# Ledger of designs, part 37: VH-VL binders against q9fz32

Target 1, 221 residues: q9fz32
Amino acid sequence: MALYCRDTLIIIFQKLTVADLARASCVCKVWNSVATEDDLVVSAFTAPWRIKELVGRPASVSFWRDNGIWKFAISHRICRGDSVTSLAVKYAVQVMDIKRLNNMMSDHGIYSRDRLLIPISNPEILANTTCYVELDKYAKREVAVLYLEGAPKREQPVPGTNQQSNLSADGKRRLIESLRRSMQVDDGTALYYLAIAEGDPRSALSEFSADLRWERQAGLN
Key: E = the ipSAE of ESMFold2; O = the ipSAE of OpenDDE; V2 = 0.75 times the mean of E and O plus 0.25 times the DockQ between their complexes.

## First folded at step 17 (VH-VL; framework fv_ogalvibart)

Design z4 (at its last look DockQ between E and O 0.29; V2 from the best seeds 0.00; counts 0 for: pae O 9.3 > 2, grease 19.3 > 18.9)
Fold by OpenDDE, look of step 17:
Structure z4 (fold): chain C 221 residues (1-221), chain A 124 residues (1-124), chain B 107 residues (1-107)
Amino acid sequence: as target 1 above (221 residues)
Amino acid sequence: QVQLVESGGGVVQPGRSLRLSCAASGFTFSDYDMHWVRQAPGKGLEWVAVIWYYGYEKYYADSVTGRFTISRDNSKNTLYLQMNSLRAEDTAVYYCAREFGYSSDYYEGGMDVWGQGTLVTVSS
Amino acid sequence: DIQMTQSPSTLSASVGDRVTITCRASQSIRSWLAWFQQKPGKAPKLLIYKASSLESGVPSRFSGSGSGTEFTLTISSLQPDDFATYYCQQYDSYPLTFGQGTKVEIK
C-alpha cells in the first residue's frame, strides 16, 4: 500500500538516478506519473554535478538518459585572436574534443562562428552553477551549456532548419566542385563550408568570405 | 582502388636523417587526416604523428617531438615524414594511415586504410 | 597520456569458440575506441570504430562493446582466418595510444 502513495513515491524517487527513474517509469501507471515529473528528472540529472539550476528543457526525452560530463559544455564567445589551439590551452582540454563537439573539420571554421562549445574537463566547474539546455546548430545536439560570463543574451540561435539538402550524392559532388572553383580551395575545404552551411552554397560562400576577412584582419594571411 | 604506398625506408646510422613518403591513390587525399604509425620488430603499434587534412594542425608523439616532421603535399597526394637525429629505438616498420573523419556531419574517426609499411633500421 | 591495457596478452582458442578480448583505458575515452586485427607481416586492419561500429567488409562475427574505460571485442565463432594479434586504440585525445595487443592462437 505504501508504494502506491504518491508522497511516499516522491520521497523514494528523489533518491534515484535518472536511469532508475526511467526504469521506475515502466513499472506501472502510478510510478510513471511520479517518475516522469519534471522536477524529479531535472533534480536527478543535475544532482551528480551539483548544478544549482537547469534552465530550459530539451525537445527529446532521450536527453535525460545521458548525464555524462560530455553532456555539458562551456559557451565561449569567439574573440579576435582565438584559435582552437589557444582555446584548448585556455580551458585545458584537447583540440580534438573541441573539434568533435563543434563538428569542426578544421580551425578555419572558428571564424564563421559566434561561439564555440568547449568540453568540460573538470566537473567541479559545474558546481553551484546555472546551466542552459540548448540545441547547438553546429554540434547538432542538445547540450547543457555553462556561461562563465553571465546569462546568455536571448539571441537564441534560430534552430537552423536542418534542411538536409536532399541533394543526391551526384548533386552534392557537383555542388562541391562548383564551390571549389568559386572559393579557389580544395574539395575538402569546399565540403567543409558546405557542411557548416547545411548544404546552402550561398551561405557556404558567405561563411568562407567571412573567414577570409577575419583572417586578413587577424594578420593570419 | 584505395591505396597507400610507403617508401623511403632503409638502413641508416644513428644521428642521420631519413625522409619517408606515402603515396595515396584511389581517393581524395586532401579530405583526410593522415597518420604515421610505427611498429618495432616483434613489438606493438606506436602512434607517431598526425597531420590534419588542411595541413594546419600537426601533433606528435613525445618520443619523436623535435626530431620528426610530418607534412603533406595535396597536389601530389603524398604524405611525408622527415626523420632527423635518428636513434636505435626508431627502428620500426613505418605505416601511413588515413583517418576517415566525418560521416553525415558527425565525427566517427578511425584509421581505415593503411599502407604496407616501410622498414627503417637504425644501426651502427 | 591515456594508457590502454588489453587482456589477455595471449589467448588460446579453437575454431568455433567464442572469444572475448578486453581493453581498459586509464581514463574515460567515451566511445572513441577502435579495434584492429594484424597478421604477421601485414598492416593492421580496422575492425571496429567508435567502440561498436563495424567497419565495412568485416564479418558480423566481430562485435565491439563498451564505453568510458571498459571495452570488449567479441568474436562469436572463431574462424581459421581470425588467428591474429588484436589491438585496441584510443583516439579520444592526442597522443593516440594502442593497447599492447592480444595474440589469438590455435589451441
Scores: ipSAE 0.008, ipTM 0.544, lowest interface PAE 9.3, mean pLDDT 86
Fold by ESMFold2, look of step 17:
Structure z4 (fold): chain C 221 residues (1-221), chain A 124 residues (1-124), chain B 107 residues (1-107)
Amino acid sequence: as target 1 above (221 residues)
Amino acid sequence: QVQLVESGGGVVQPGRSLRLSCAASGFTFSDYDMHWVRQAPGKGLEWVAVIWYYGYEKYYADSVTGRFTISRDNSKNTLYLQMNSLRAEDTAVYYCAREFGYSSDYYEGGMDVWGQGTLVTVSS
Amino acid sequence: DIQMTQSPSTLSASVGDRVTITCRASQSIRSWLAWFQQKPGKAPKLLIYKASSLESGVPSRFSGSGSGTEFTLTISSLQPDDFATYYCQQYDSYPLTFGQGTKVEIK
């Protein structure tokens, strides 16, 4: 009958919530096949928020089970002078929700991160936007992120961000600034080389210089 | 053994300043957000301030904003509260407390370790 | 600021009684609520965090429930060590705020 016809099931399942799609996927092989189809799952996930497009695939199937507002975040690029307080004011959110969302634990302060997840205070900001499914390395969660600047940035993960320096906050800030100026790079790049060098700026410069020489040789080839 | 020990309390005149210290031992101090909580004699608990583990973020109760400054020195495992422009209403036992932040990469919260408190009396 | 209101302010109970303390928030705090026990002359002790999670080393006779604006601390069978003052505290947003306390006394 029509409830086993794939096209009929697609029409019916297009109206279901993410919870109801999960239930439908348990009925039989035909229903499972249709209810787990990417287009249907993505549509059910994004429809309540009127998101135009969701780019990327989560590693975890459980990502699709709950599409509450906390699955979404603004991905904010950390800039010189940012604080959690200033970002909370800028985005009209609570500072403690920034803390909770970003797994703010001893390994990483705000300046040891390339980006910070900002909770969605007004869900209407999601309407007619493109969101990107990402595994945030500091927050340790998969989120659908919105880039207000419009384009995803392919930033290299910083392998040394788990390192803890005994340098004071003022000392670390000055060191990063000095390294940034010396290497003509952004704070994230300066942090990367400082982390590889285990907090030693001389070694950080040596690593950077070696990488530049390698790139020049490769570009010549 | 995890331990917090407050010091620096005493009797002080209104309008004067006082600095409290909280010495931490038995745990990695720089892993934890730290709080001050006070209790006026015969009264309930009042949250005063928090400083996050890396020292950049500080938040205060309205009753002390602009007068009190929370700070920490992670190299000395010490939390501080600088109390300026003291008023009679600031008379209280002041506790430092450690916040347990995360379990399994999810925020949990809770002030799980407390000091014994230090008494501050503001009177003429 | 989020106002936290506890009831009752004082209760009298006997060893073995089931004791229930309620805490109401002036706005939703989701599940970001902690319960503390305090004895005279002592610092507070954390019992419950995140509304219902039992802190390590706290006896299982203590339990917490609730979400949103209504929360309950329950002691299933009161023991002599449980005569104390109990405080709820929201940590949904700064400034953090405590309830006014509930004193549990010997009948």
Scores: ipSAE 0.406, ipTM 0.776, lowest interface PAE 3.3, mean pLDDT 83
ESMFold2 (binder alone), look of step 17: mean pLDDT 92; pTM 0.945

Design z5 (at its last look DockQ between E and O 0.02; V2 from the best seeds 0.00; counts 0 for: pae O 6.6 > 2, placed apart)
Fold by ESMFold2, look of step 17:
Structure z5 (fold): chain C 221 residues (1-221), chain A 124 residues (1-124), chain B 107 residues (1-107)
Amino acid sequence: as target 1 above (221 residues)
Amino acid sequence: QVQLVESGGGVVQPGRSLRLSCAASGFTFSDYDMHWVRQAPGKGLEWVAIIWYYGREKYYADSVTGRFTISRDNSKNTLYLQMNSLRAEDTAVYYCAREFGYSSDYYEGGMDVWGQGTLVTVSS
Amino acid sequence: DIQMTQSPSTLSASVGDRVTITCRASQSIRSWLAWFQQKPGKAPKLLIYKASSLESGVPSRFSGSGSGTEFTLTISSLQPDDFATYYCQQYDSYPLTFGQGTKVEIK
């Protein structure tokens, strides 16, 4: 049938939003294969904001589910004399949105960190830019960040290590598979949460649950 | 055992100044953002000000901006409200309140602990 | 500044009644709304945060709902301890603002 032809499906799916593409991926194996194709997903994600390029691959499949403005942020380099108030004025955003996005708390105030995420108040700033998919340890989710000065080069992590692991390769593999089954996610997502939880599976599950709650709240904006 | 106790209220004439204090105990005061909230006799609640845990960020209601100053001394576990150029409309019970803030490293919000209040009366 | 308007200003109810109080914001506050209970001569007490999350130690007969500009507090079966004044408060942005209050009285 024509609706099972890959070329026809590509033409149809190129016109879909990220939400409709996600729905199409649930119809059958052929539709799933086309609807999850990397180029098509990235195009659907970036086109509404006219982003020129999205660099990096998210570990979480859920990253692609919504492309609302809350998925994007400016990564601001903290300078001496910066305050949340002065940054809110500079970027024309509310101080409470900076507070909530960055989880401002006593363990990591403004000067205890190198960069601060700034919400996007004017989506036009995204047009013709390159955004970078990054995991922010304070926001506790993957964010597509914009560097107004251009992104600095960063080290590429060695796959499968977190520098502080003392588990054997076999023990680490079994732990990751256990977490994957418990959270019903892929191995990359399980590895990510295990790394931020410093190897503790209970904390990894807690972090995962918290990130799902935050993502749902962001989707309500 | 978590407790907030306001003090420094009283009767003052219009145009005068008054400083309120809020003594905190039973928790790590320096970890929490703190608020002042007031209530005129027989009236509703009015938010006055907040100061963030490290003391740098402060925000005020329009009705008090330029006249009131919120501050804190984390070494003494004490929150302050300096009220200058007092007016009859500032007559109220003044509460200090702790912002809950965070659950499992995520912002939740809410003023979960309140003091008993201290009465400020501004009259000639 | 975001103005918060509660309705009704006063309501009379009997023990066992279902009570609903509404709160309207002058612009969207998303879900950043809290509900407080206050009895005469006492400080306010937090009931609900983030529109629908129940504070620990608060009875399950209290519930909150809504998002955007319209919110409700519901008491499913009014108890003698629930006769008080209730306030909503937005914390989406500074300055924080309260509704004018709703007094729940014995009918």
Scores: ipSAE 0.348, ipTM 0.733, lowest interface PAE 3.7, mean pLDDT 83
Fold by OpenDDE, look of step 17:
Order: C-alpha cells, then structure tokens, then sequence
Structure z5 (fold): chain C 221 residues (1-221), chain A 124 residues (1-124), chain B 107 residues (1-107)
C-alpha cells in the first residue's frame, strides 16, 4: 500500500540512479508518473558528479539513459595557436579522444569551428558546477557542456538553429591561415579555394591539388 | 606593470647579423602573440613578423623573409629577432608589441602594448 | 598585399575642432582595422581596434567607424595632447599593413 503513495514514491525515487528510475518507470502507470518527473531525473543524472545545476533539456529522452563521464565535455574556445595536440596536453587527454568527440578527420577541422569539445579526464572538475545541455553540430550529439570561464553568452549560436555554417570572421581567418600553410600559397589564393569549396577546407585542398596536377600536366609549372 | 623592453640594437655593417631581444614583464607572456614592427627614420610603420603564443606559427613580411627569424622563450619571457644579411633599408627603430587575441568570447585583435623600441643602423 | 591609404597625409586643425581621418583598404578587411597614435620619439599607442572598439584608457573623444574598405577615425573635439601622427592598420590578412600616416598639426 505504501508503494502507491506518491509522496512515498518520491522519497524512494530520489535515491535511485538514472538506470533504476528508468526501470521503475516500466513497473506501472503510477510509478511511471513519478519516475519520469523532470526534477527527479535531473537530480539522478547530476548527483553522481555533484553538479550544482543542469541548464537546458535534451530533445531526446535517451540522453538520460547514460550519465557516464563521456556525457560531459568542456567547451574550449579556439584561440590562435591552438592545435588538437596542444589542447590534448593542456587538458591531459588523448588527441584521439578529442578528435572522436568532435568528429574530426583532420586537424584542419579545428579552424572551421569556434569551439572544441574536450573530453573530461577528471570528474572532480564537474563538482559544484553548472553544465549546459547542448546539441553540438559537429559532435552530432547532445552533450552536457561545462564552461570553465562562466556561462555561455546568449550570442553563442544555439546548436539547433540551422544557421548555415557561416564561419565566423575569426574562424574564417584561422581557416585561411591554416590553408595557406597547407597549400603554401598566399592568403588570397587560400581564400579563393575556400570560397569555391563553399567553406570546406578538405574540398579546398582537393581543388588546389587538382589544379596543381593539371598545371604540371600542362607544363605550366 | 605591463612592460616590453627591447634591446640589442646598434650600428652594423651591411651583410652582418644582429639579434634583438624583447623582455616582457607584468603579464603572462606565453598567452600572447608577439610582433616585431619597425620604423625607418622619418617614415611610417612597417610590420616585420609575428610569432604565435605557442611559438609554432611564424609569419614574416616579404622584405625580411629568409633573412630574419622570430623566436621566443616563454620560460624567460623573452622575444627574439635574429637578423641576418642586414641591408641599409633595414635601418629602423624596431618595436616589439603584444597582441591581445580575444576579448570576451570573440577574437578582437590589436597590438595594445609596445616597447620603447631599439635603433638598428645598417651603414657602411 | 592589402594596401592601406590614409587621407589626408597632413591635417592642420585648432583645439576644439572636429577632426576626421579616412583609411581605405585595397580590398575588404571586414572590421579588422586598428588605429594608432604616435608622438615623436615614442612608440605607437593603440586607440581603436576592430574598427570601432575603443581601447581601455583612451578618451571618449576618439571614435572609429566603418567596415569593408572604408574607415574613419574621428576626434570630436581636438585637444592639445592630440597633435600627433595617426596610423591605420589592417590585421585581416598577412602581411599586416599600415597606412602611410596622417600628421595632425596645429593650425
């Protein structure tokens, strides 16, 4: 009889893990109604990590099914001079883990972005913090994001708006610099190939390579 | 106090080499891109080179490419400019300057701190 | 290379005057423009960055405007301390380039 009282259930369910809440939600309608309460789920999700606050809600309920450390990431604003390698060292993580998390195939990808998600190696960094649930367009998944420098400013593109990948002015500059180095050309040439590739650095490099091959075959170089 | 102090300037003959230093203090040197900018007597400003804060990326003006090398030692808070094969047209006051990269969440740029400059005179 | 052209090369003005200096880029540099003030025997001083952002400690009588290829530095009311040479600089692309300078002198 006691298990049908909503108040009693709430008290019990507050002590459950996310996984246990999910199981409880399948028992009966009454249990489901309590086990799926937003506050309980959020608390169960954040409690193991001692997170102070979780801002935002995922679009998918599946987000709550896993609360491993890999569900969290640090938002790193890309600065001049940053590389995946340097960031790996800085955050004491593996280069491959950064690449995997961000779906990076090459190092050139770093320059087309305003930020990189950094995997968390030390879970203690989450203690007493605010995490933000975001859909990262590059990671192609929802992630609880930690901002070490404070709350994201409102002007950060909300992941969900199809804003055409127009590289920020800063991102474009960094990308141009990267391409210039890779192609061993001037900024104008790099910009040209980037433009014809519609901002895709891989395509830009491919086009450049194709042109070089053509020039060689034509005896122009 | 944030400060940059250039040294190493002097009078040299054409074809000779000179090394300039810039000592940084009052800020985290390793967080900033650093520049060399020069000014010939009675002339305008000319950008010479940049080195990024990690020291891996370097860019030069065409006028000094192949002759000058920019480098830095973050452990010593010092920026360097190795000048080889000096020419008369290299005569100038050489300034080191830091660039602040990001303000708030966006790249802003700007050379906000300059040294007093050091004079390099190349003459026969 | 991006060429920066300032106008005028020399400007004579009186204290209290409104002064405007123009800088033109040979191609679009978006907003990646800085303004510097230099006095004789001194290092340049940053006044404006990103075309219109006032550097900390710079008097509010200084302002920058423009985007793309046309930029202006304005001194709303010229003060005795403002007689100097002013330079625009683009930092959109390497190599970084400066304007030839504008000397503001006493009328």
Amino acid sequence: as target 1 above (221 residues)
Amino acid sequence: QVQLVESGGGVVQPGRSLRLSCAASGFTFSDYDMHWVRQAPGKGLEWVAIIWYYGREKYYADSVTGRFTISRDNSKNTLYLQMNSLRAEDTAVYYCAREFGYSSDYYEGGMDVWGQGTLVTVSS
Amino acid sequence: DIQMTQSPSTLSASVGDRVTITCRASQSIRSWLAWFQQKPGKAPKLLIYKASSLESGVPSRFSGSGSGTEFTLTISSLQPDDFATYYCQQYDSYPLTFGQGTKVEIK
Scores: ipSAE 0.025, ipTM 0.548, lowest interface PAE 6.6, mean pLDDT 86
ESMFold2 (binder alone), look of step 17: mean pLDDT 92; pTM 0.943

Design z6 (at its last look DockQ between E and O 0.02; V2 from the best seeds 0.00; counts 0 for: pae E 3.0 > 2, placed apart)
Fold by ESMFold2, look of step 17:
Structure z6 (fold): chain C 221 residues (1-221), chain A 124 residues (1-124), chain B 107 residues (1-107)
Amino acid sequence: as target 1 above (221 residues)
Amino acid sequence: QVQLVESGGGVVQPGRSLRLSCAASGFTFSDYDMHWVRQAPGKGLEWVAVIWYYGREKYYADSVTGRFTISRDNSKNTLYLQMNSLRAEDTAVYYCAREFGYGSDYYEGGMDVWGQGTLVTVSS
Amino acid sequence: DIQMTQSPSTLSASVGDRVTITCRASQSIRSWLAWFQQKPGKAPKLLIYKASSLESGVPSRFSGSGSGTEFTLTISSLQPDDFATYYCQQYDSYPLTFGQGTKVEIK
């Protein structure tokens, strides 16, 4: 059958949604190989929104499984005088969607952070843009962010320079759970610091502790 | 044990003011958004107001906007409702409720802990 | 404001019956709907959040479904403890609004 030819499969899979691509990856080794190609995965993820470019790689493979609009956000730099209400008006979004997107539960308020994620109310804003895969330490998850003021210089993706690529999924899960308990944070935060530390859990804990000391010295807690 | 206890209810004349308190215990009060919900005798539930955990964001039902003020003192673990210009239709049992997020990806909110309520009667 | 309409307003049922309560929103609330149970003289109790997620400690005979503008609370096999009034509530946007309630009483 032509359905075992890689060139034919690439043409077919290029048109699939992220859900259908995940299904195709479970059929056989040839289908799995094609369905998990980086170019196809990124294309399936970005195509519904007509995003020009996605910079960076997520640490979690689960990032690719959902490309709903809330995987994307505007990264707004917080200025003095900003409130959730004023930002909701400015961006024409609901205040509760800002709360939901940012997972706002125990922050000292929006001034304890440098940036706030703003929901995308008009998906057309994503068309022909560059989005950056970032782990948001306050929302505790990976997000594809849009910078309206232009791309930040020297932005680095969280994954792509770590030893974690050699770990089994089960080994990585155990390491993340251990860090989560030690630092008393969620999985996303543990993963973020592990990625910064290039897979070294002692360095991850040290970096976390340093960030906590900085936040306390600056009056952020 | 997680607990909310309302107080300050009573009988008051129309046009007067009353202040309700809700004492919280058994949890870190400053981590949670707090609500007031009321129920007129024999009637259904009506949402009144919310104040977010750090106290800056407050939102009100249309029926009480401009007359009621929600506030909190995180150092005393206490939620307040200042009710001005009271009307007969404000007669109700007033509940305070804690909102908790359930989701790992997004805030999924829910009013998971309620007090037993305090009765406010507005009558001449 | 988003209006929430429940039906029926009252239903009579026997222990063991399957009970279905519906809730309709005047505009889409996506899945931001909660269900509450209230017994006379008691505070409301959260049963379901996000349309279909069961709150901790709530029996599995309770289930929720729906999205958009139409939602359903189902009790698969009614128990004596389930005779109460049930309220839906949207929390898609402020102001939050409740349905008018559905009283489930013994037939």
Scores: ipSAE 0.457, ipTM 0.802, lowest interface PAE 3.0, mean pLDDT 84
Fold by OpenDDE, look of step 17:
Structure z6 (fold): chain C 221 residues (1-221), chain A 124 residues (1-124), chain B 107 residues (1-107)
Amino acid sequence: as target 1 above (221 residues)
Amino acid sequence: QVQLVESGGGVVQPGRSLRLSCAASGFTFSDYDMHWVRQAPGKGLEWVAVIWYYGREKYYADSVTGRFTISRDNSKNTLYLQMNSLRAEDTAVYYCAREFGYGSDYYEGGMDVWGQGTLVTVSS
Amino acid sequence: DIQMTQSPSTLSASVGDRVTITCRASQSIRSWLAWFQQKPGKAPKLLIYKASSLESGVPSRFSGSGSGTEFTLTISSLQPDDFATYYCQQYDSYPLTFGQGTKVEIK
């Protein structure tokens, strides 16, 4: 009888892990109604990391099912002189982990981005912090994002609004230079491929490689 | 002949909207980044916005952020500036200018071609 | 934002004079500096790009120098057609910023 009382269930479920809440939600309708409550789920998600506040909600319920350290990332705004290697050193993480998290195939991608997500190696950094649930367009997944310098400035591009690339003019030059070096071409050629790739350096490189392959097959080189 | 021609300027009341156009001719429009630069009467030059040659990247001055929108139609060789919530301080001659963004051995930049400008007056 | 400061604001000179205008950036802009000439009622005209490269069609009496934070525009021998307002511009980073201008007028 006690297990059907909503108040009792809330008390019990407050002590459950996210995984246990998920299991509880499958027991019956009453349990489901309590186990899926936003406050309980958020609490269960944040409690292991001692996160103070979680801002935002994921679009997918599956987000909650995984509360491992890899669900979290530091937002690093790309500055002059930054490289994946330098950032790896700065944050004491592996270069490959940064690349994986951000779906980077090459170092060229850093120049077309306004930020990189940095994996968290030390979970203590999350303690008493505010994390923001965001869909990162490059990672192509929802991530709980930690901003070390404070709340994200309102000017962060709304997910889906292609509107504000934070790529500086210098970033543009670096991107062009990077592509030029990678392709071993002039700036004009690099810009051409960047244009047809709509600003995606990976796609630009892919197109360039495809053309080279074609030229070779055609006996033009 | 390489030419940029601005249009759409006029007198408007504060809070109103205006759309400027810049027609490009004599060059491959899609190879250039395009800028808007304005100049208040008797004042210096103020950069307003840029749109890159492939149209994806846009940047604005803080003074116009959230109010102005730069866009381009490469098929029409035309640059646009949608100005909303106009203020008295937006009164200026608005110039469009090109900056090379494609086709050179080296990217060196520089706004090498300007239109003659169109006057926007915001007054009660 | 990068602030560009020109000096002097006004310069009185005679035909044949050597004229020097200075532009200072609040931070290093490397060589990403342009100089423009503007006459009353006209659009700006590009003179120098990348700090020292002379734009096509610009007379050789114009020259630019400098890097980092200090830049100079020099007119070796001022001509009647050179009386105008000159602006420096950084295009190292957004927002692009102009100097306040230097008016070169007849002495």
Scores: ipSAE 0.144, ipTM 0.615, lowest interface PAE 2.4, mean pLDDT 87
ESMFold2 (binder alone), look of step 17: mean pLDDT 92; pTM 0.946

